# VH-VL binders against RecQ-mediated genome instability protein 1 (rmi1): the designs that were tried, part 3

Target 1, 235 residues: RecQ-mediated genome instability protein 1 (rmi1), of Schizosaccharomyces pombe (q10160)
Amino acid sequence: MNQTTTLSTELTELGVRVQNRWLQSLLDYLAKKHSTGANTTPQLVMQYLVASDIRESTTSEGAAPYIVSEQHNVRIENTMLLQIVRVREIGISIVNQLEYLNDLEELKKLKGQKVIRLVHDESGDEEQNDDDGLTEAQDAVQKGSELKKMCRLILEDSNGQRFWGLERKPIKGIQLSTKLGTKLLVKNVLVRRGVLMLDPNNTTILGGSIEEWDKDYFPKRLIEELKGELSKTKA

## First folded at step 1 (VH-VL)

Design g3 (framework fv_greziprubart)
Fold by ESMFold2-Fast, scan of step 1:
Structure g3 (fold): chain C 235 residues (1-235), chain A 123 residues (1-123), chain B 112 residues (1-112)
Amino acid sequence: as target 1 above (235 residues)
Amino acid sequence: EMQLVESGGGLVQPGGSLRLSCAASGFTFSGSAMQWVRQAPGKGPEWVGLIRSKANSYATQYAASVKGRFTISRDDSKNSVYLQMNSLKTEDTAVYYCTRTYYDEFTGWFDPWGQGVLVTVSS
Amino acid sequence: DIVMTQSPLSLPVTPGEPASISCRSSQSLLHSEGYNYIDWYLQKPGQSPQLLIYLGSNRASGVPDRFSGSGSGTDFTLKISRVEAEDVGVYFCMQALQTPLTFGQGTKLEIK
């Protein structure tokens, strides 16, 4: 009683309104897992919240109002808690994105092989093979960061309403590799033709993911989705 | 709004088969264990069985009264859980509910419940 | 199977009075992790069951604070501090410690 009330109040001050049932079940789970729930902090609750589905973990008070394509130049002043359903880069051709993602997949494979060798010496740091194909893979990663222009998001609120968000100015942490289910706080946002106009001043990234959405997604399933989109566009 | 909607009920003769569907909306279906519970006319609820999430290999469990005759399955892409009922008996006559277990890591409290679908087994 | 026994099976109550429902399990529902795996449900006439209390004593979302659950091991109680007209229905306890999950026989609460 005391703990859930105190935690709910502190989380509300962070812009997050949790479902009491969700919070209590989390506290019960944590007590079970750690043989106690007495030392649960708002920060610990937030770690679990950002890994949750906000449709289950939060109340409708943090939800967006009804957003339709006819709404143009309307400002939503209230703070909304939203989760990312999809990220797309709209400032760069799908062909160029696929080239980058395939290179990244190869780099990921090479890094996996090197890390496995180093696990036998867990604290070890050996960088002998900088020129052993890794330099070219590392160049691909650098080119990937240079390929960020403008992301378009599919966002979802606590009521399951989905709508578009457009990155009007670069927001650090928003890119193709951003995990699905990542949580955002959005406030004082302008809506144009049903699309939320996002920028660093109105968007705060809380982080997290939804494991079921993000499992095996980047870059493998994203590559598959983009190939499908490219096929439809090639009419 | 969290919601479960059952469908596929009806009248069937003893020995017949019927498949119930349950469509979920308003929550992350794929991460939850799903339950089937039935209630015969004028009686209390009786647990039928469960299916766990993909993380637990879609493991199923059944009440002894239905084991071998009923099969639970799910399609996460359609946010749906199914109950395939074979070799139906008059004792299977009941309102059938699907319901969610909040966490897949432990079985337990059921929320939400669907509105139920009536299955009548008679000649 | 774990057998759940409720008492009373019929409970007429005057509005504003307290009500108490008992549930006894054939074996302990207290898990080594410190929780009693017992839940309480209310089924209002013509409606689906709805969750009231989970893990012995935790109120479900939207459940008024006049409802409380208590007990440990094999003896559990659901209490309503002041019964209101909307509380009419059949109350069921359920053990969730092991499969098959089992319900009590139900307690029908009626207004006098």
Scores: ipSAE 0.000, ipTM 0.395, lowest interface PAE 21.7, mean pLDDT 81

Design g4 (framework fv_greziprubart)
Fold by ESMFold2-Fast, scan of step 1:
Parts: structure tokens; sequence; C-alpha cells
Structure g4 (fold): chain C 235 residues (1-235), chain A 124 residues (1-124), chain B 112 residues (1-112)
């Protein structure tokens, strides 16, 4: 059995339907650069997939059906693979969001970006920090957690169709700082007036991003977008 | 084009500390193990240590000669790996190279992309 | 630690002649997956080491086909079918089976 066929079958079980050309290109790349052709797992393919544009990497079988604003109380039972185009917080005023994001940008200029470290070591020694800079960073993080009430997403399928998704219940991993191009699996979802009603039971966050979309986006470009939206409401 | 650029070398007194940086470009940095190798004047290469990728919890390993004195860390958001050197000895004088692990799925530690190297001199 | 031993340590060659370098390991580098976890590097004067051969016999990207690796277990050979002036430098074998990674002493290839 060809490795491409085996991997395609296994990925389909995970809700992902890859393009044969894309998968073969990836396998060729891995074989020639990493000597991993025979050892390529579905999980390794998924690592590359979540960094891809699903319009190029996946087939229309994972796409959403045609969604229109007139559809109300319609359930899409099939599993869809979607990527996040935009995240907006609709439960907090744009003015308050801009205040927070401008403060965050100022703090990042002074302290650099926050780094997430996975450290699995322990010692008896304690380190004390007498630097006030960490206190400001911690305060910014606390303000970030307070900036979540209800997110609305612009989602895109493998055919490039865009539509709205709304958090009807909080979903861990969805917030203003969620990377653009993050992949979601959505199944058994209710559509109300053309909007996908998302919750933790029907939405799985696969992660990833599209580097070209997300590069320099948060918080700088998001601030510019929100200023433009605020300007339109005043006009 | 895949590239690694080291910085932070220089002259330091015995017992001192120094931090080396290595900036990566042209590949998906977060997928790869990163390694440090040094070469003393007139000698061959000596492996210093490595850091694994996020999928392997950023675990580290060190050569016995530097264990407890050197620390390897990385920042995937900056495409950078670091070597913090403490309690430096004259024997640590070398050109320090940052190198990319070729792949990890085979429990294989070979290195295919190397930086230009940065000189560290430990002398009084 | 695995000890890597190279021979010869100095290799003067006339351009166009073949050359071979031997590397012996203190324990088998043959993994249960069938690969020999030995790599070959070339360090040209004033440059960083560059990968030539990995996993015993696979050529690294951009490496000419006149370079080949062979051997299994504890005895390995790097062959250059026709030496060119560009090949001058120090050749190192390295075991990639277990940490700490260890290098041979190096073989200096010189043009006669």
Amino acid sequence: as target 1 above (235 residues)
Amino acid sequence: EMQLVESGGGLVQPGGSLRLSCAASGFTFSDYYMQWVRQAPGKGPEWVGLTRNKANSYTTQYAASVKGRFTISRDDSKNSVYLQMNSLKTEDTAVYYCARGLEWLLDYYGMDVWGQGVLVTVSS
Amino acid sequence: DIVMTQSPLSLPVTPGEPASISCRSSQSLLHSNGYNYIDWYLQKPGQSPQLLIYLGSDRASGVPDRFSGSGSGTDFTLKISRVEAEDVGVYFCMQALQTPLTFGQGTKLEIK
C-alpha cells in the first residue's frame, strides 16, 4: 500500500481531507530533506497542514455547504475544516479594546514579547525578582484575561467561502491574540441567520497559523483595523 | 535560504559569564532541534549540547564538560536559540557554532545547517 | 562515550586521484532500524563544518556524487572518487547514535 493512500485514509479519520498533490509534495520534501519518508506519521503531516493555507492543502470535501444569511435554525452535521481569518471581541467596546491594545503595544516595546516556556525541571533554589517590569507584564496579562466576553470570527473553508462564527459559549484558545490562520474542526453546528453557533462541544482547535496573514498582526495591525472600524461608526 | 547567525562572543575573565545568541531564518525554526558545537584553537569540534523542539517539551542535554555551567534555551517567537555560559574556564576558549538538527523522527542527532561561528576567549 | 578513531590523520593527494578515509567506532552504530548513525563533515580552511554524508551513505544537499560513504557496524569509509582542489580541508566522522555526540580526530586532506 502506497504511503500517500495510507496517510490520506488516516487523516480523513481525523477530519482532514488533503490534496494529493500537496501531500505528495510534502512527502517528497520530507524524504529528501529529513530521511523520514517511511516514518511519516499523520501527526507529522498535521504539523505541516496547520501551517498551510487550506485552500491549497485540502479538498472541497471538507468545505462548508453554501451558507446564506437567510438560513436560520439549520444544522450542519458533517465535519468541516475551517481557518480563522479574523477574531473580534463584540462584548467590549472598541474604545476599551484600543486602550488595552495600545497599552500592550507600549509594554511590548519596553519589555519585548512574552515567551511561553515549557520547563520540566525542579530545584531547591528559589529565585527572587526585585524588578518592577515583571509586575507590569503580569498586570498586562491579567487585563488580557479580562478582555474576553464574546468573540465573533470570520472563518474560511477550503473553497475560500467566508462566513461568521459566534462563540455562544467560551472556547479555550479563542481570543483577540489567536493567530490568523488557526485551524478549527467544526461538527454538528447550528446555523442561525447565516452564523455558525460555536461552542466547546462542536469546535476543536487544531492550532497553527498562516505566517503571511499573522506576521506583525497582533497587536499593531489589529489596532489599525479597529481604529478604522471605530471611524466608520462615527461617520 | 536557510541561515544561522551567532552573536554575543568576546573576551571574558575566568569565572565570568557570557550569553550567546543564534538567530535562524529560512526554515520553520520551531520544528527543529537546535545544537551547540565548539572548536578550540587547533582542535576538532566538540559537542556542547542541544535543545529539543516544543513537541519534545524543549528538553536539553549537555556534554559532561559543561553540565551545570552552561544552559541552552530557545524562543520560537524570535526564531532564536541561546547559550548561557557561567563559571567560564580558560578551557572554554573556542569558536562556538549553532547548528540545526537534520531531523528527530529517527532519534538521529546529525546537523545540516551551521552558523558562521562566534569566538569566545576566556583569559585573564 | 563512543570513541571515534580516524585514519590516516594526514592525507596528501594528487589532483584527480581517488582518496579514502577510514573511521572506526568503539561500539556498533547500526540502529535496529537498519541505518548506521555515522555522519561525515568537511571543514574547509576558515569555514564552518559542512555536512557531506549522513546516516552512513546518504549525500547531503549540494554534495557532489564523487563523495560516497560505506561500511556498517564499527568500520566506515568516506571515498572521494576524484579529488579536486576544492576538497582541501579537514574531514571528520561523527557518531549520531547517542549523546554526547563524538567526533573523530580529523583527517587533513592536502594537495601534493
Scores: ipSAE 0.000, ipTM 0.391, lowest interface PAE 21.8, mean pLDDT 82

Design g5 (framework fv_greziprubart)
Fold by ESMFold2-Fast, scan of step 1:
Structure g5 (fold): chain C 235 residues (1-235), chain A 124 residues (1-124), chain B 112 residues (1-112)
Amino acid sequence: as target 1 above (235 residues)
Amino acid sequence: EMQLVESGGGLVQPGGSLRLSCAASGFTFGDYAMQWVRQAPGKGPEWVGLIRSKAYGGTTQYAASVKGRFTISRDDSKNSVYLQMNSLKTEDTAVYYCTRETYYEGSGWAFDIWGQGVLVTVSS
Amino acid sequence: DIVMTQSPLSLPVTPGEPASISCRSSQSLLYSSGYNYIDWYLQKPGQSPQLLIYLGSNRASGVPDRFSGSGSGTDFTLKISRVEAEDVGVYFCMQALDTPFTFGQGTKLEIK
């Protein structure tokens, strides 16, 4: 009974081709984390995969074919697993985006100050053990979704090849606040001039993130990146 | 070719702090989980803690004897892993080793590369 | 925590003779993968520990075929078919099934 073979087969049916060494190392990690032999399901493997870097966790068999930016109206019929490197809002000026994001950061700071005052005024011992994000982080995500017209993405496959993705029709879950490293399954996608034309019919959001990429990113580092882009003059 | 070099040891008073560094060379550092293991004079090795690769979330785990006092971190751009030791006790006196955890053929958890060790002495 | 117990703690051996070291775990190290998560290390005088055997029976790179590991579940053995002077040192078993990883007390192999 080879558990990696059965899990790998089931994940492949979901459109995900895992590296056997990555899967085996995950199973060993789970054995160490759960002292008495964890029962590992494909769903549990997926939870770790969406938090992984797919360049390490998946095989090149699931990678996109090489796309040339000069080609027009090429259709990629196979399913591609991709991770989000960057999200940009192209339907709203950078100035307006910065105004909104700076307001979000100020609100986050104010909530932090309120927590500090409450601790001082109340018990002086008001620490909670929940890290569910039912606080300022959740509010920031909700506010981020309000600023949405049309997103342009930088996507990456299992080989590290990067692609432009354009949201040609609104996709629920794609916005400035979408975590970096979020995984997408893209199927039967039209490529125009090297850009993947994304819509709800060809794009499935698996979720997740890469912590290293997303750490302190929204809205703090995004603001810094946009300020840098705004400082450039027209060529 | 593969090498781990520790630094930062020394003599500290009880309650003091010390930071150990471990520089890796000869392998793709970011792909591996790293461990800290210590050995008190005349005794066997004792596992201190680990840090997973960033691909696996960069999670840390610690032995109960050091949990809350020691922190493991890594900087993949510098091929280095660190052990921050706070609230040091006499019982923490030991040679501290940095080790690499690896997989050979099937998945196995083994410490295949060890540094030379660095002595930490906690006394008044 | 998983407790690892070694015997003997001291092992004087004449060069060319075989040697055996036993290691017992307080719970099974056999996982559903089919592997026993036990490793063996040698610490030569004045040196860092070095890996000899991983996953119960697999010899680490560069380790002479004089060394072999066997056993399953809770009882494990490290064997040296013909002891050489360079084999002097302290041998440790370690369980790698679960954190905290734990070592045996050590077996000091000495030439008599």
Scores: ipSAE 0.000, ipTM 0.412, lowest interface PAE 17.2, mean pLDDT 80

Design g6 (framework fv_greziprubart)
Fold by ESMFold2-Fast, scan of step 1:
Structure g6 (fold): chain C 235 residues (1-235), chain A 125 residues (1-125), chain B 112 residues (1-112)
Amino acid sequence: as target 1 above (235 residues)
Amino acid sequence: EMQLVESGGGLVQPGGSLRLSCAASGFTFSDHYMQWVRQAPGKGPEWVGLISNKANSYTTQYAASVKGRFTISRDDSKNSVYLQMNSLKTEDTAVYYCAKSEIYDYGEDLYFDYWGQGVLVTVSS
Amino acid sequence: DIVMTQSPLSLPVTPGEPASISCRSSQSLLHSNGYNYIDWYLQKPGQSPQLLIYLGSYRASGVPDRFSGSGSGTDFTLKISRVEAEDVGVYFCMQGLQTPWTFGQGTKLEIK
């Protein structure tokens, strides 16, 4: 009889506890946009949810139950909904990461130049010899696609608490290029020295991003942040 | 409120050409994909093609039956969409409608929100 | 191309009685976003088609609540809870999942 109640119940079964105010606002937006909004699916709500800021869109029930940084050797049995603030690769030196990221930027630039040249100078055929000036950049990309050892995350809960998560075992989808604001469900996780011990068994990636956080972040702003961190290390 | 007014129809011989125009009012024209749909006498509607909005770089798509013969274009400054029809065949005889469609951010929910009144195109030998 | 098949092709109804129109697609119209990309249009005699239902079950602006859409995947139904004289016309389903957009052959609703 009440669509908001039904959607809230179904989303809770997916591990997401939305703010009634936020959900009603979304339904009102969809109703205006579509001249209705009746029978909005949980999957559509989830698409908007993963692009939202969970501090605004979700309730405290999905948050960490205490100040994580103060805990040692404690298991959080509850399912938490978290968003990624930052990703760092700690198993590879910053110097090597910068080499990889700079090579990615150059590869993107070279691909752009090849396309522009083809459109303006080569009107006959799009087939090209890929050996021309892209070997080093392609090797860097190949090296980078294999360049993953152990990521450390800054995570944020629905109450705005920020804390560390450490990838104890490789989790597919967690890497330097993972979008900022990506949502994670974390359940039955061990906290050691204030850090969540993440692995594929306790972590589910829901996806998404926060556009304001992720805009122009990878690789340009990440490069700048890593240069700053390298400077601190040298100090 | 919203209006779509088609013009440029008429009688043409096989192999001839016609240019249809559709003038829009009552909505932000540049935000919307525009569609052309035709309906032969006594039959259901048949999609002809679309042109995307400015955000999607005015890309076009066509039904196989008209690909290479028909071209869709638009002029957002005049709130108008056009269908240039070349090498017309007798099977192109139909009422031609322009239609407005919607899209949303996290997927495509293209549906024909509003249809014009249609213009008759008769291709006769 | 996705083929849309409607039944019945002709539907005589008495005013005040319910009516039901079926539409079957040759492929699933359920998108990963949870919507079924099927729309319903009504073409009244001498008029252009007008949108009734979009994305399976959403009523277009100004459409009375006696109209409802249901179904998922390949089988869809348009229901009219109480047919009125102004509901006369040809009803078409359309899939909007992939180009080319394709329509059913139509169902002509007539008053007995």
Scores: ipSAE 0.000, ipTM 0.431, lowest interface PAE 17.7, mean pLDDT 82

Design g7 (framework fv_greziprubart)
Fold by ESMFold2-Fast, scan of step 1:
Structure g7 (fold): chain C 235 residues (1-235), chain A 125 residues (1-125), chain B 112 residues (1-112)
Amino acid sequence: as target 1 above (235 residues)
Amino acid sequence: EMQLVESGGGLVQPGGSLRLSCAASGFTFSDYAMQWVRQAPGKGPEWVGLIRSEAYGGTTQYAASVKGRFTISRDDSKNSVYLQMNSLKTEDTAVYYCTRDQGEWLEYYYGMDVWGQGVLVTVSS
Amino acid sequence: DIVMTQSPLSLPVTPGEPASISCRSSQSLLHSSGYNYIDWYLQKPGQSPQLLIYLGSNRASGVPDRFSGSGSGTDFTLKISRVEAEDVGVYFCMQALQTPYTFGQGTKLEIK
């Protein structure tokens, strides 16, 4: 049993089946970055895996067993490893979503201006007063960021198949601001009319992202995508 | 601007066949599921069937009253959806509408937001 | 098949007065997502049906705020807060929970 085999076995216990070539490349990279790769743990591998593209890093054993869009009233009992391509809120009108997201973008811009001002401000009292104001703004943003009724996801498996998932019950960590490329483990899931019926009992969020997909996405590129979708549904 | 125009209706004897066409304009036709709904004289609408977009498999579903006799198809290159009606019965006499389902891109079928003007099909001897 | 039953079938209303239309389904239209899969349509004389409300309570684009949908499970209501002459026509509820999608028999709203 070598290191690669031991790590692959341990990762399989966590629901993840990695490609041997990808794992070996990671171990080689870690050995060059550090003087030794001997202490590589499954947890360290998972840290890199959740930042990877599962089409490159994992085997087809974690993929959907058939074309999901063609299925109705079928249960997939096996555990799938999936990555999030897009998140949409379908319980709130696009117009209301755009108003909220534009407000968030303006608030982010305003926060940037405050930080610049604080950096050039030499007064401790003024810096403390500005910090109190930021706390109130953060509370307001947190309340506003609860814009959530029912999320619909575009999911992708290790073979590159894309299909829909619908939140049947609220799943903690799924919202418009969820990073693109976030990894999910989905087990014993019902497929209805080509859609995965997701709930907290069948869905585990592993986290992570794909930097190339998520860069400058929320809220800027999401706003542009929603404007395009609004044009398609109305005009 | 968004519109659906049906054609191909007319008078047919029982047991005959007709093919209805529906041409779409003003929106990206290939992104949407399309449905057929009919309305007999003096009655309310009756759902006939649907066809999903090609991106979602182009699959079809039918009302039991027409299953096995009617076939829905689409040609995205021509922005058109079709209803092939075989073994027509007098009870198939109705105005036939093609409709766009706004829910397709969300993987749910609800809210028929664009309707054609309808085409009359009369089945009688 | 799910049966949709509307009441009343005929609804004469004086302009400016409110109107209410009931729709009952033979089975619950509440999906596990929390939405009721019921839509409402208006058919004006000589015209194709037009969408008013989708998924129980959401107004379609261009529909005036005097129209509202409510209810859950098997009992649903379409309300018009102030009826106008342009609201004349036949109103239909439709379930989209399962195929075949089915319509109610219609409610004819006419001005007194």
Scores: ipSAE 0.000, ipTM 0.419, lowest interface PAE 13.8, mean pLDDT 82

Design g8 (framework fv_greziprubart)
Fold by ESMFold2-Fast, scan of step 1:
Structure g8 (fold): chain C 235 residues (1-235), chain A 126 residues (1-126), chain B 112 residues (1-112)
Amino acid sequence: as target 1 above (235 residues)
Amino acid sequence: EMQLVESGGGLVQPGGSLRLSCAASGFTFSDHYMQWVRQAPGKGPEWVGLTRNKANSYTTQYAASVKGRFTISRDDSKNSVYLQMNSLKTEDTAVYYCARSLDYGDYEEGWYFDLWGQGVLVTVSS
Amino acid sequence: DIVMTQSPLSLPVTPGEPASISCRSSQSLLHSNGYNYIDWYLQKPGQSPQLLIYLGSNRASGVPDRFSGSGSGTDFTLKISRVEAEDVGVYFCMQALQTPFTFGQGTKLEIK
């Protein structure tokens, strides 16, 4: 228990307030897996935490202190630990996003075909085939790095409360391909009409994901979600 | 095996110039930030400067003691980083090391030097 | 610039005994991302420095578990649970929170 208390204190200084039950389960798992007698560090715990569901792994102390959706022009000074539920690009039309994502999916398919052609042994002579389809797909993928204008996030706290976050200034690591379940620390954030106003000064990306949420999500399920949103918008 | 090998050291008079080279092998050089660190005889290490990777536009930073006199550059096609030293002073006498920086997870600027070269001696003396 | 101060500067140790080296920074090394940007290096006689600990408490590849790093903010400690003859050398802490990166003066570990 002394080790659990010490780790909890250290993790709290890092902005993370873990559930005692979760931490004890992790320590038991690590002892069985490694059995070497090495001391568990806060940094090692963080590696597992960012892969966890914070509704199970963390306490309410890291949650939003009030119902964010009801707040207008209010600053939350407390540090919150949040996980990403969804990322949407709102500065680019859904049609243009779908064109990019479909091209990205096709590039994956074309890359497989090119590998097959390169491996195929013909006449002992190596020859390069012109593949304008791959070049076009690669150009579309490279343009994708320019498709980031402004992301809007659905964020979730340790109590399961969901609310919006808006990227007011570009934050490195937030884009359509950002893994679902990625953890953020948000501190001293302005809330406008229930939306957290995010920027690099108030947002720290811890990384990670929730495998169950992110499995087969990008880009296939994202394409499906965007097509659905486009259809509903048309009435 | 991963290696960094420095070259180009030697004896130079005050006010002179030297160009140090550091050749990397055994890893993807272009992904890493590169550091220069020096150590005067009997003293601890002193950070000299760094160059970032292509994704960060090869930006450079320098310690105040060398700013304006030293220039760091790199050539990813040759897996090499360079330190051009101008207007050398006796205080620049040291063993010069190149080192690579690794990111810690998703932190782009994970500033720990996990691989160091063997060092090259630069003596600035009249 | 951030000033790094090590103590002791000289540490004579009997083999098999524990050793502790302290490092203090003139300002907090705790970043807003929750990590302490402090690293520890060992320079064995006639060799280049080698990484022991990064980001406060993480052991570098190949570093034995008898080495551990701890601390937060401005006070940091490198511990060796059982000193061996091959541990002789000069130990340096380095802050990597901001440029210029700065090293401590060094602690010379000597066998009695």
Scores: ipSAE 0.000, ipTM 0.395, lowest interface PAE 21.0, mean pLDDT 82

Design g9 (framework fv_greziprubart)
Fold by ESMFold2-Fast, scan of step 1:
Structure g9 (fold): chain C 235 residues (1-235), chain A 126 residues (1-126), chain B 112 residues (1-112)
Amino acid sequence: as target 1 above (235 residues)
Amino acid sequence: EMQLVESGGGLVQPGGSLRLSCAASGFTFSGSAMQWVRQAPGKGPEWVGLIRSKANDYATQYAASVKGRFTISRDDSKNSVYLQMNSLKTEDTAVYYCTRGYEDIVTEPAAYFDYWGQGVLVTVSS
Amino acid sequence: DIVMTQSPLSLPVTPGEPASISCRSSQSLLDSSGYNYIDWYLQKPGQSPQLLIYLGSNRASGVPDRFSGSGSGTDFTLKISRVEAEDVGVYFCMQALQYPYTFGQGTKLEIK
């Protein structure tokens, strides 16, 4: 089948090595879904790939080598395709994070109950007396901004190996609300004590998610996970 | 080729001691958790215990039935894991397997046993 | 301790027919990382156990695609789409969520 070979080659140039079986299943699906005689492009395949589990959709050629905590300053020069299993904020206390997440969940419920706002009044007259008791978390929620300082990721490769990634410099799109199963391309990355040192120069966010992992995750299940971690810390 | 070879089995009387060895080859031994699983004649397998890699401080865990009597250790320079069995009982009679457990720096417990040795018979009888 | 219960304990199958083995855990095997910590092993007569399926649904290297694992939480199934003579042996599920790791009692698959 020349089509699968051509697509596989083009996807490899984008940093993605797909399973032939997975690709053929996708092509069969697309042929049934669309009666139109349009050809499948690498870009269309990527739309489905970022929604897939890379353990099923990609080959081991994009996997990480075995990562161990005893290694110092080891560089992985090759491009790896990884998916995000978990995001944790390590620069902010768990207590403060829980405050932010609980407030965010309540705010989302209120916004979901709103009907279309009919009028926007221009007053400009606001009270200058601000509450000095606002936490950083509460301030972020009020301003509609993300609470973040430094994220640590649990990453997974096509072989199912899990390892840590640490955000050494802020990477746009990496935060507590980042969807589980989001795909990353990581190239020329330093590994220190078994942790991938991530920054904007070595990390490209492809996006996507795994629906089964992300369903009801943020912020509900994340809150429960953090409560569990807080309990272990007190032991 | 990847392989695990157990040795040190045999016949021992109740209250006695025995040390099992398991030599690994064909893979990176130092990065994996190693486990001991036993199977009594005509019974299913029973997990005995494990030792994690150096990355997890060689942490050990044991089944309650052997805790305090058995000790698992490893020597990464020799690609070997050991099971020191003390105060042996007749119910310890079994084929003992060493197995490689999946381990990464994120996973708290070691999971799935992807390589198994051929097993070594330990008979505890008077 | 987490108790693993298998059914059936004995499974006679005609070659080419499908087979299913169930495993039930006394508590959920789904951890906070999203894995179901259940594995499936096959022990052929006179041999050591060998890994078939790990972490719920992942097929081990070299295992034919006629084997599949499914389920989440407390109810799990190992399915063989078309049984072959080489599939004879005792099948065991195992949980690795909590110490001590525990095995099911085993299902003996026999060719009729």
Scores: ipSAE 0.030, ipTM 0.556, lowest interface PAE 4.8, mean pLDDT 84

